# Designs tried in a protein design chat: VH-VL binders against p19838r805to892. Part 9

Target 1, 88 residues: p19838r805to892
Amino acid sequence: QGDMKQLAEDVKLQLYKLLEIPDPDKNWATLAQKLGLGILNNAFRLSPAPSKTLMDNYEVSGGTVRELVEALRQMGYTEAIEVIQAAS

## First folded at step 4 (VH-VL)

Design a05 (framework fv_masavibart)
Fold by ESMFold2-Fast, scan of step 4:
Structure a05 (fold): chain C 88 residues (1-88), chain A 124 residues (1-124), chain B 110 residues (1-110)
Amino acid sequence: as target 1 above (88 residues)
Amino acid sequence: QVQLVESGGGVVQPGRSLRLSCAASGFTFSSYGMYWVRQAPGKGLEWVAVISYDGSNKYYADSVKGRFTISRDNSKNTLYLQMNSLRTEDTAVYYCAREKGYTDWSGSDAFDIWGQGTLVTVSS
Amino acid sequence: QSALTQPASVSGSPGQSITISCTGTSSDVGGYNYVSWYQQHPGKAPKLMIYDVTNRPSGVSNRFSGSKSGNTASLTISGLQSEDEADYYCSSYTSSGTLVFGGGTKLTVL
C-alpha cells in the first residue's frame, strides 16, 4: 500500500460510486469522520462530487492507501476494500 | 453581536423579478455557507437555496431551479437571492440563515443564526 | 424532495415528556446522520434546538434530546414547560445534495 496517486482512475470511480450510496455507515460522510476529516464534511457536501472532493483532500494532505483501507474496515465496508485491494 | 438582516421584500406581480439582500455582521461572513429558507403565511419551512463559503458551489430546491439565483459578495458581507419569473406560490417570508460552523470555514447542515425575515407577496 | 413526515400536532401536560417523530427515507433521514430540529414561536424566526441527530447547541436546555432509528428521527422534550409551546420542524440532508424539512408539529402544553 502507498501513495494514493497510484490508484487507477477506474478504481477511484468505482470507490466514489460506493461512497455515494445513502447508507450512514458506508458513505463519504462516515469515511470523512473515520479519516479525521469530519470537520470538513459540509465543504464536501456542497461539492458537486463529495466523494471525489474528500479523496482529493485526503490525498493532498498526505493520506495513504493503508489508512484508507483501515478506515473502510472500521466501517465494515468489505466491498470498498475489495475494489482498492484488487488494484493495489 | 452576530446578526443577519434581510431586505428587499415587497409586493410584485406574477412573472416579475425581485432581489433580496441579507446583511451579515458580527462574524467572519466569508467562512460560512449561507442559506435561504422560506415560509408561506401559516405554513411550514421550505429550503430554497444554499451557497458555499467561497461562492463556488450552489444548490437549489426543485421548485425554484432555473428561476432563482443565490449569490454572495464577501467584500460587502452580503448574501443575495435573485428571484425571476415569480409565481403566486412563491409568496412567503424569506429568511437568510447561517450554516452552523465548528470552525470559521466549516459548517454543519444546521442553521444556528437566522435573520428576522422579509415578506415577498406575489399577487395580481 | 418530498417533505419529511411529522404529526400535525402533539399535546402534553407540564412536567410530562413528549416525543415528536420525523420520518423520511433511506435517501435522507435513514441515509445520513445530519438531522436538525427547530423551534418556532409565533411571529419569530426558527431557533436551532438539535443538530447532527443528537447534538444540542450551547444554551439549549438539556430537556431537549434527539435520536434516530432507521428512517425515523425523534425529538423528545422532558419536563414539559409552558414556554415549550411552539411549532417544531425537523430537517435532513438528502442524497441529492439538497435539504428537506418536515411538515411541522404544533406542540400544545395543556
Scores: ipSAE 0.058, ipTM 0.742, lowest interface PAE 5.3, mean pLDDT 85

Design a06 (framework fv_masavibart)
Fold by ESMFold2-Fast, scan of step 4:
Structure a06 (fold): chain C 88 residues (1-88), chain A 124 residues (1-124), chain B 110 residues (1-110)
Amino acid sequence: as target 1 above (88 residues)
Amino acid sequence: QVQLVESGGGVVQPGRSLRLSCAASGFTFSSYGMYWVRQAPGKGLEWVAVISYDGSNKYYADSVKGRFTISRDNSKNTLYLQMNSLRTEDTAVYYCAREKGYYDFSGSDAFDIWGQGTLVTVSS
Amino acid sequence: QSALTQPASVSGSPGQSITISCTGTSSDVGGYNYVSWYQQHPGKAPKLMIYDVTNRPSGVSNRFSGSKSGNTASLTISGLQSEDEADYYCSSYTSSGTLVFGGGTKLTVL
């Protein structure tokens, strides 16, 4: 469970900011791959807002907060997990 | 309050260059992706180019790729389109447009604010 | 050039409802919920009427509604008024990260 619609707008904004920080491992592209959306990475990459486009697509595809948190855990992105869990 | 104002349009000969500017006011320009969209007289809308909020990602329509360059100066709240090797087919009103959804997380690839446009006429 | 198919024209009488279709493929309209609709009066810049298939910006009349079924998005205008006479364009995100517009539909209020 844990519908993506439960995440408040400010939580999503904080998450996108973290995913846009230049980092070889902790970025939106790595998250896309771990969420099983890697085949769309070129589409996200060419978007004006890759993190938002990724998360919108994930939500539309029926993605859950639980699986998002697990992907972030595999990335070692503790700060992103804390943003989500503190607000949930 | 929220406003985009284009400038730099005019009459230019084929093969020449022209630079368009778009001045933004009333919002945090550096938080939004920006687009150029054109419309030939009596014709439909055609996407031209996009630039991410920080200028790191740029994408172009195939018809202008290699000839046009999109850029931005966030310190001046200004978007630019450098148009090289102009063709008669480039004759159009050029609109500057703001991406709706990036910063406020509502709407993706939708343009909630448009400038009034600037006419570029490429003719001999 | 546009990849999305719209009827060139539609017409209706005041008080009636009309629907404008926008047909693409599974790589644009069918694959994403990022369809927008724009209204353009002669000599004016386009105005956003619908975004993300169904969402209406503040200040847009609730007579305008959007929907999608498979590869076809639709804009429905109920209670037609003379000021609705305009050109209407759809747009969609594509799997290649580009944006495409429809060819446009001229709405005439008879």
Scores: ipSAE 0.006, ipTM 0.590, lowest interface PAE 11.8, mean pLDDT 83

Design a07 (framework fv_masavibart)
Fold by ESMFold2-Fast, scan of step 4:
Structure a07 (fold): chain C 88 residues (1-88), chain A 124 residues (1-124), chain B 110 residues (1-110)
Amino acid sequence: as target 1 above (88 residues)
Amino acid sequence: QVQLVESGGGVVQPGRSLRLSCAASGFTFSSYGMYWVRQAPGKGLEWVAVISYDGSNKYYADSVKGRFTISRDNSKNTLYLQMNSLRTEDTAVYYCAREKGYYDYSGSDAFDIWGQGTLVTVSS
Amino acid sequence: QSALTQPASVSGSPGQSITISCTGTSSDVGGYNYVSWYQQHPGKAPKLMIYDVTNRPSGVSNRFSGSKSGNTASLTISGLQSEDEADYYCSSYTSSGTLVFGGGTKLTVL
């Protein structure tokens, strides 16, 4: 399962908002690629909430907070990392 | 070969309804998202609607929301567009189109296969 | 009136290179790498030439290439041939989850 359920709902909401800002280097689509879920981008794109759908899929597949933070670090998304780590 | 064939176009009065069909062949229809795109005579392309491979997600252009319904029957390899409350500005050639790739992150919002189109004329 | 701005027309001679621009905003072309280009001959359905900014489908000539800088995507056609004469449309995903097209560019090969 991994440990994504440890993230509080407020933290998740803030993360989703950051990932839906139009920025080709820092959006949910880039994160999906980094997390190995890029093959599902068409499904995420057609979702009412791509970031939430991506993160829900990541959680169900056993994704971890550590690997999420590493992916965000590779993207240079310091603000997203701070949102996650401020809650821990 | 891979083909999309539209039907159901014609001349219709404002306020009436019309249903377009798109018959798919030569590929696994149930694996692809499908689109309707229209083109008014002498004008450019305008996206109308999209439906996911399983029919669970649908999106519409603001100009057709509440009037048009996209649907699919994967057992019959057929895409539909139900057009209600038609307006003169809906006059266009309507194309059905297949998304570039299902579950393929390299092919997003691209249409790799198009039908030849069916003309819908809304006139009094 | 189209969401993405393209020049109405471009022209070139056989063997030349031409470029067609597609300008949007940070909420479409500038915000996502989901830009496609289509070629349309009179009376025919559009044909996909470029997807995801730079990618070329199998069967499309390598004379066609795509790029993007900021809010502007570009289609470049090198070694221009008479059969390239057509209308060209760009499209992009938007931050609202919708798709928009450019107004189209008529390419004339003189």
Scores: ipSAE 0.097, ipTM 0.763, lowest interface PAE 4.9, mean pLDDT 86

Design a08 (framework fv_masavibart)
Fold by ESMFold2-Fast, scan of step 4:
Structure a08 (fold): chain C 88 residues (1-88), chain A 124 residues (1-124), chain B 110 residues (1-110)
Amino acid sequence: as target 1 above (88 residues)
Amino acid sequence: QVQLVESGGGVVQPGRSLRLSCAASGFTFSSYGMYWVRQAPGKGLEWVAVISYDGSNKYYADSVKGRFTISRDNSKNTLYLQMNSLRTEDTAVYYCAREKGYYDLSGSDAFDIWGQGTLVTVSS
Amino acid sequence: QSALTQPASVSGSPGQSITISCTGTSSDVGGYNYVSWYQQHPGKAPKLMIYDVTNRPSGVSNRFSGSKSGNTASLTISGLQSEDEADYYCSSYTSSGTWVFGGGTKLTVL
């Protein structure tokens, strides 16, 4: 299934860097919409670390690695998927 | 009725300080991020600062970093802008504006409710 | 200075459509779907007309529409009316966690 806790810290940091790149199809804001967390986008952007705040919220809401990968696939973010999958 | 009213503007000498206030009414002030936006005479809009709903996060335009401080008092429904080391280029109408959407509900990176503005003139 | 480029002025006749462009970079308009548009009549505070590129607040006429292609956002006003005469400003979130406005466009309805 994949608990978000299975992701190592360095993998999460790589993911955060990829999500901070200004690309309307591939940033943390677009991922938040795909994960059903777009309602909190104002909270994320006013955070010192939007990607981390998003992923922390996703994890505490019971989000899974499988659903995260599916959202990234819908975004066409192959590089982000590879970072997650290479971590096994 | 949702309303924002700015006050505290006036004429000041360069290098001095001024404090602006924005009184909010008609909505739950503590649920919204708040902005200061300014407009120099005959010029366009310039974002100045933003503060999160609870005051824990603050961001500033590079032109005012280290000189201006945004703060809020949720118990008084009031937003503040403390302006230190004022320069002639700080001369502008200062608007208080509300973030569109609640902090923890539907939100947008937009300024949905604006005050009438208060004029700050910095001159020697 | 403002980072976003708008034409200084545009004009049209009643009933026509006009479009105002707002050009930035991949670090603002091109990188995020957080573009908003404001209308300002002389001596008045700005009014939100469009947010998140395409969305209209309640009470804003459907004659106003927004769009974006690459690094350029556009505000289109159809069926021009005399009361549309005003200054229009775009705004965008940036990759630095800040906000920038456009230089403004004066719309004249002839």
Scores: ipSAE 0.030, ipTM 0.739, lowest interface PAE 6.6, mean pLDDT 86

Design a10 (framework fv_masavibart)
Fold by ESMFold2-Fast, scan of step 4:
Structure a10 (fold): chain C 88 residues (1-88), chain A 124 residues (1-124), chain B 110 residues (1-110)
Amino acid sequence: as target 1 above (88 residues)
Amino acid sequence: QVQLVESGGGVVQPGRSLRLSCAASGFTFSSYGMYWVRQAPGKGLEWVAVIWYDGSNKYYADSVKGRFTISRDNSKNTLYLQMNSLRTEDTAVYYCAREKGYYDLSGSDAFDIWGQGTLVTVSS
Amino acid sequence: QSALTQPASVSGSPGQSITISCTGTSSDVGGYNYVSWYQQHPGKAPKLMIYDVTNRPSGVSNRFSGSKSGNTASLTISGLQSEDEADYYCSSYTSSGTWVFGGGTKLTVL
């Protein structure tokens, strides 16, 4: 439902924190796969901040909030969805 | 034929320096992240360092951080490991290895091609 | 020494199935689906047998399979053959942005 650039910086920081928790079903690597960016997972892993690098790449590529929320829903990451939707 | 060939190993005294090379052939070297992994005699494998495909990101194991420098020359298809302030504990066979797939949909994080290794012995 | 725990040795008879465990924490094996397994014969470089927990590279026999439950990854070798006698190492990415290996398991086919 939105442009990724519409998300406030504090919302993005909360999302990054949630995605950096080492949980195979809920981390940045699983989200990257769901967003069709799995081919870049090795590059994200070698980044000092994988979640930020992933989300920056998604935003620059024209990613939408709607598709991000759908990917998080497929992951069962209710807390991440709530962070985004509370600000939208 | 995809191949990695290490060279530069030898016997060196503690506190000295040594530079290892790894020559790559049979694939587009500039498209892959590269690793150094070592194995002390009779011991297990230990990751040492990684360098991304374009040389931008580098990470090191805590045991070598500040002493070893990984680098690459994509025009020569060659990976390097500069080893300074060598310690007896650095004695090992050093392998260069390739990251499985930058464009792999599986997001592989594995060492898919390995060189034959080069022995570094640090002794007085 | 090693960050991931493997049994020092395992043995089996030809035709048997054996399993090698690799136990870490939620910050490595349990937190990421980036577990790989390597076979090493004496005097040789390691060979990739399994990556991303379950995947086999081209040319690796389907007798080799990988799995993970919680903080423990497993390599299973079915139809055991003499050529399978080797050292086996697991490896995982970590939340620190580094890589760790298991201590290795010596497989004896007897």
Scores: ipSAE 0.012, ipTM 0.702, lowest interface PAE 8.2, mean pLDDT 85

Design a11 (framework fv_masavibart)
Fold by ESMFold2-Fast, scan of step 4:
Structure a11 (fold): chain C 88 residues (1-88), chain A 124 residues (1-124), chain B 110 residues (1-110)
Amino acid sequence: as target 1 above (88 residues)
Amino acid sequence: QVQLVESGGGVVQPGRSLRLSCAASGFTFSSYGMYWVRQAPGKGLEWVAVISYDGSNKYYADSVKGRFTISRDNSKNTLYLQMNSLRTEDTAVYYCAREKGYYDLSGSDAFDIWGQGTLVTVSS
Amino acid sequence: QSALTQPASVSGSPGQSITISCTGTSSDVGGYNYVSWYQQHPGKAPKLMIYDVTNRPSGVSNRFSGSKSGNTASLTISGLQSEDEADYYCSSYTSRGTLVFGGGTKLTVL
């Protein structure tokens, strides 16, 4: 339930690694859909760092940690949720 | 003036490798994402691979993942497709294509410029 | 994901208007505004006719127009001409981060 700016950079980096996997149900593209940013997936895909570009865009759009955790819960991505919650 | 010219196609046996090249001219090559698209004889279009403007991001169709490698050399305005472990079902005309949409999303995944295609025949 | 569904063929006479449909799901055509249409004459590379559902590239005749309703995108060609005889393909971005093409439609002008 906090502002995305509250997440430390090391937590974000660990999250990016978890989102850069080949599993189509647990990668950054699926997260973008859950966050309502699927229309931007081509820009994210062609950026040098898709997960970082997604998260930067989500933060600029007023995204919250609460909604991010909820999206990850809908994806069943327990490991990603643990990374975020351990930092809280 | 804006052109993509492909080369490297030919006849090759199953299990072998082949490298395709696509020479770009008439535009700032390093500003565009690039694609490879193929078309089997008498069949429709199938996306093969994409590479970002700077070469840092690459994505592949499941049918070629682990066998094909897309790359680019922005200093030479050239796109490549390294095809390993070729199968008879890889037989197709291979097109290189430029993404219309620059990095700002307009026309993303739309291909405004296409090469003439190069035929790859994988047969025993 | 499955390829997008297009009719195998459509036909018309010079001066008529025809429409080609491209049907997907909410995970591709219905979910995103990244639908493109390509024209391919025999032995030639495809040519972009429409991008982002409705937009025409410079140099494409305004006789070609695109639209989308729900999970179906459409290409309409008005004032049909003999040179329009070709294969037409739609394409769309998918929720899996991939690109998918339709099966293609052969347009015959008689």
Scores: ipSAE 0.007, ipTM 0.630, lowest interface PAE 10.8, mean pLDDT 84

Design a13 (framework fv_masavibart)
Fold by ESMFold2-Fast, scan of step 4:
Structure a13 (fold): chain C 88 residues (1-88), chain A 124 residues (1-124), chain B 110 residues (1-110)
Amino acid sequence: as target 1 above (88 residues)
Amino acid sequence: QVQLVESGGGVVQPGRSLRLSCAASGFTFSSYGMYWVRQAPGKGLEWVAVISYDGSNKYYADSVKGRFTISRDNSKNTLYLQMNSLRTEDTAVYYCAREKGYYDLSGSDAFDIWGQGTLVTVSS
Amino acid sequence: QSALTQPASVSGSPGQSITISCTGTSSDVGGYNYVSWYQQHPGKAPKLMIYDVTNRPSGVSNRFSGSKSGNTASLTISGLQSEDEADYYCSSYTSYGTLVFGGGTKLTVL
């Protein structure tokens, strides 16, 4: 669970840094597809901050921390999961 | 029939301005990101500018930043490129291009529809 | 930034297969699955042949296929035909939020 708005800003910033790496298995674009938001990829990559725009859209759509962690698990992104769980 | 038609090209002297237009038809223009891509005579393709579907985000190639302005009017299904302080290096065919779209979860600067191009020649 | 690296020319005979490479860095071709390929006949606008590394738009022959390994994307044309003679360009999204094209490859069908 949990509302995405409950995540502290420093946790979100750490997550954004991890998602901005140029790794096709571990970046914001792959996460967007796993969260069912791949249809908005054009909006995200045309943003000055794709990871932030993705996460803002996920929050507005009622996304949960649990589903975010599950998507990261499907990506094999253990480091990103640890950043989120350390703050919970 | 989906199509893009460019206009506004011509011969101009260095330092002058031109405005290019791209008229879209056959699709929902307001749902797509749009690009300008140019090609100097006998040379390869070079990205110039992009604008998001709603006009809120714009990016430019370093070579044109500060001189060119991309804009769109979704009510008229028209894309524009305002070109100021033109240089001889700006001589090229300018293409209007549509970003692929959303149906297959793609994106990524793929251009599925291109206009015929309009020639801009900057010379004295 | 510098353009993606493509061979200036490639040639083949009807019925053969040819491959065109497109080499970048981990900040473009290697970092994202956002590689496209375009075909351009003389005097005409480019036509999208491949997007997202491997995908073909409707109406593009399955003789055209795309792939990627590390920092190099490849376009393969099998069963080469005379109408395939054209210039081919790759492009990729970059970590800088920009787009970069390859220098182009002239395919000659002998």
Scores: ipSAE 0.102, ipTM 0.765, lowest interface PAE 4.9, mean pLDDT 86

Design a14 (framework fv_masavibart)
Fold by ESMFold2-Fast, scan of step 4:
Structure a14 (fold): chain C 88 residues (1-88), chain A 124 residues (1-124), chain B 110 residues (1-110)
Amino acid sequence: as target 1 above (88 residues)
Amino acid sequence: QVQLVESGGGVVQPGRSLRLSCAASGFTFSSYGMYWVRQAPGKGLEWVAVISYDGSNKYYADSVKGRFTISRDNSKNTLYLQMNSLRTEDTAVYYCAREKGYYDLSGSDAFDIWGQGTLVTVSS
Amino acid sequence: QSALTQPASVSGSPGQSITISCTGTSSDVGGYNYVSWYQQHPGKAPKLMIYDVTNRPSGVSNRFSGSKSGNTASLTISGLQSEDEADYYCSSYTYSGTLVFGGGTKLTVL
């Protein structure tokens, strides 16, 4: 599984950068849908840091690193998965 | 009935200021992000500014940044646009619009309710 | 600044189908699934027809549908009726966190 708290800040910042790249298959909005948080998309979009706001919400809702990696795999986001796994 | 009514438009000279108001009714105003969108005569739509539901976040189009200020008073159900240093190219019908999503927080930057607009003419 | 590219005009006959394109870049239409379409009749405020590329608000006819392929979003109107005659605008979220509209397309039903 893995607790979201185990991810180092450097890893999270790298992930946020990747999720801000404009790509409909690889952005924070697509990830929000995969994580079941799509209904909050407007709140995330108006945030100064949508990726961080999304991940903070995911952690508070009890999200796990395993489910995050699975969602990224469904998106085909190999680079994001490598960032998370390289730091583990 | 969900309704937005703009006011404050008029004729002003370049370099002057004008403040637009948008009165909201028929919905919980404090739960929605609000937008200003303008349309120059015979031209298309142009986004101007957005303000979050609580007024804490604001974003502006580059063409108006530093000159226009968006604000809201949730106790009066009113949205404002303060327009300073007006230019002839600011001549347009100004619409206030509600961001989609009271219960459906999806809808991106979609605008589900629009006012009828107020005309601002900047000329000498 | 950089308006999304739409054809200036499109026409069709009653009962036919037409499609209006909206072309941007990978930093707007291609990069996000936040594309909306608006209908505007002369002298009236715009009306939301499609949001999030494909979603139709309650009360909008099922003759209107939206899609996207790469950097181009499309609005398709089937079974054209005279009341569909209007200007149509697309819009998209951008990488800069701003909004951009298309230049607009005048639909004539003749």
Scores: ipSAE 0.015, ipTM 0.709, lowest interface PAE 7.3, mean pLDDT 84

Design a15 (framework fv_masavibart)
Fold by ESMFold2-Fast, scan of step 4:
Structure a15 (fold): chain C 88 residues (1-88), chain A 124 residues (1-124), chain B 110 residues (1-110)
Amino acid sequence: as target 1 above (88 residues)
Amino acid sequence: QVQLVESGGGVVQPGRSLRLSCAASGFTFSSYGMYWVRQAPGKGLEWVAVISYDGSNKYYADSVKGRFTISRDNSKNTLYLQMNSLRTEDTAVYYCAREKGYYDLSGSDAFDIWGQGTLVTVSS
Amino acid sequence: QSALTQPASVSGSPGQSITISCTGTSSDVGGYNYVSWYQQHPGKAPKLMIYDVTNRPSGVSNRFSGSKSGNTASLTISGLQSEDEADYYCSSYTSSYTLVFGGGTKLTVL
């Protein structure tokens, strides 16, 4: 549940900023593992915008907002969850 | 047998240009990101540039930005480094290296295969 | 100065254990689990010993192990052997989407 295409661009940009902070428990690479996309980490790492490339791939693969929030909760990333939920 | 062979090194004057090549064999070249790493004589390793598997993304060390250009030709299994406006501090052995992980897409910035290097000497 | 700090040299005797440190910042070693270690013998190309902080490539002895605490990564070599005598370099991904190396550590086996 919850189509990723429904997230506003502003919300996505805020999320990307949070995922680019160099924290090994809270960055885009850890999120990719939690979303089952760790196999694509080399593609994300070599992107000029790893967080955006990850989220675009997640969306295209049929990923949901519900599963994204669950992954962020497993990471303990309360601030990222709040960004998504405040925009709902 | 997996191998990388560099060529194109030599002696060149400051301000000139030089192009290095790296010939890959024994693996699917188009599936891997590739790197250039250099080492001045008697000194440590310094990362120079990286190029994605398809050539669409490139990143450079600050010391070479605007002067060096990394490129690849997947049809020829060859990596290139175009070096312009060479400086004496660019004198080094230049290695090409393969990123770890076509089948291990773990996001590692590790170099599992290295060439033997080609010496570039920039002197007046 | 190199971006990552390593001791210039370290020494040990056969059979002993030694540790080489690699200290960066929260924007490289501390911020990502993309730390690698390389062994280089004189006149040779470097060889990958450790990747992603702790992982060994196939063919690398289990005497080599990697770890990280905060902004410092460490390479430990146990059961030291004469062929371990070499220069060792750490490397890390950075928040600027670049890669940096440490200054290198010369290991002498006495």
Scores: ipSAE 0.017, ipTM 0.710, lowest interface PAE 7.1, mean pLDDT 85

Design a16 (framework fv_masavibart)
Fold by ESMFold2-Fast, scan of step 4:
Structure a16 (fold): chain C 88 residues (1-88), chain A 124 residues (1-124), chain B 110 residues (1-110)
Amino acid sequence: as target 1 above (88 residues)
Amino acid sequence: QVQLVESGGGVVQPGRSLRLSCAASGFTFSSYGMYWVRQAPGKGLEWVAVISYDGSNKYYADSVKGRFTISRDNSKNTLYLQMNSLRTEDTAVYYCAREKGYYDLSGSDAFDIWGQGTLVTVSS
Amino acid sequence: QSALTQPASVSGSPGQSITISCTGTSSDVGGYRYVSWYQQHPGKAPKLMIYDVTNRPSGVSNRFSGSKSGNTASLTISGLQSEDEADYYCSSYTSSGTLVFGGGTKLTVL
């Protein structure tokens, strides 16, 4: 529950799709801000895959599934939370 | 030394198309994100488009989405802006600009090198 | 309308200091440390003066400094010189992944 490496690849791909929407309240840029990574948002934006680059950075920095779910809850992104929790 | 040179500007009628080029020299073009920024006569700066170092990711200002296409040819060290369905409000000096900090993230969204600009006039 | 707010003009005397403000929202200036400042002399391309709120590129005078508090970024120019007369623009990254500029401030050195 704590380890981002425990999320299956298909779950991560579903999450990336949900975060690539243009809705400013529900996209990867808002999630990055909630996870304390907002300062890197330009690097994520210019990446070939912004959501994947964000999540890879979050994982490498020691980010947890618990904190990810809490950030998504603050965003009101129920669908993204369900994708993560349905896999566990 | 490090230089960006725009070309392709001119006078065109509304509804027509125009393609701008930006020739880069003095640095490794394929390592940098590139931008187009415009400035209407007597007005301020407006961001138009950005393209990642490898051309795989692009973002546009809402005012040009669906009409303009940014592209690059890393083998020719050249950035392009294809402008379709031109409107009188697209009249501006168009600058190409290099993003300072793509590689090390320092200076992200900052433009450390600018071209001299090329004037596009959309008029009947 | 979604552009950052700058005063239209500011003035100062040689040797004095002036500050130019750039006000946005929590979705741009307030939310990120990606604020840049540009100097533009008539008929010329803009020149980068400050990036990442506080950082100065090589070759830019240390008389130019940047800061940010809440939703407002500031450019301060100390020891004003006649060559500082120009238009100054701020810019910021936005939460939608786009970039926005301020309306510009004309600096007059009287």
Scores: ipSAE 0.007, ipTM 0.627, lowest interface PAE 10.7, mean pLDDT 84

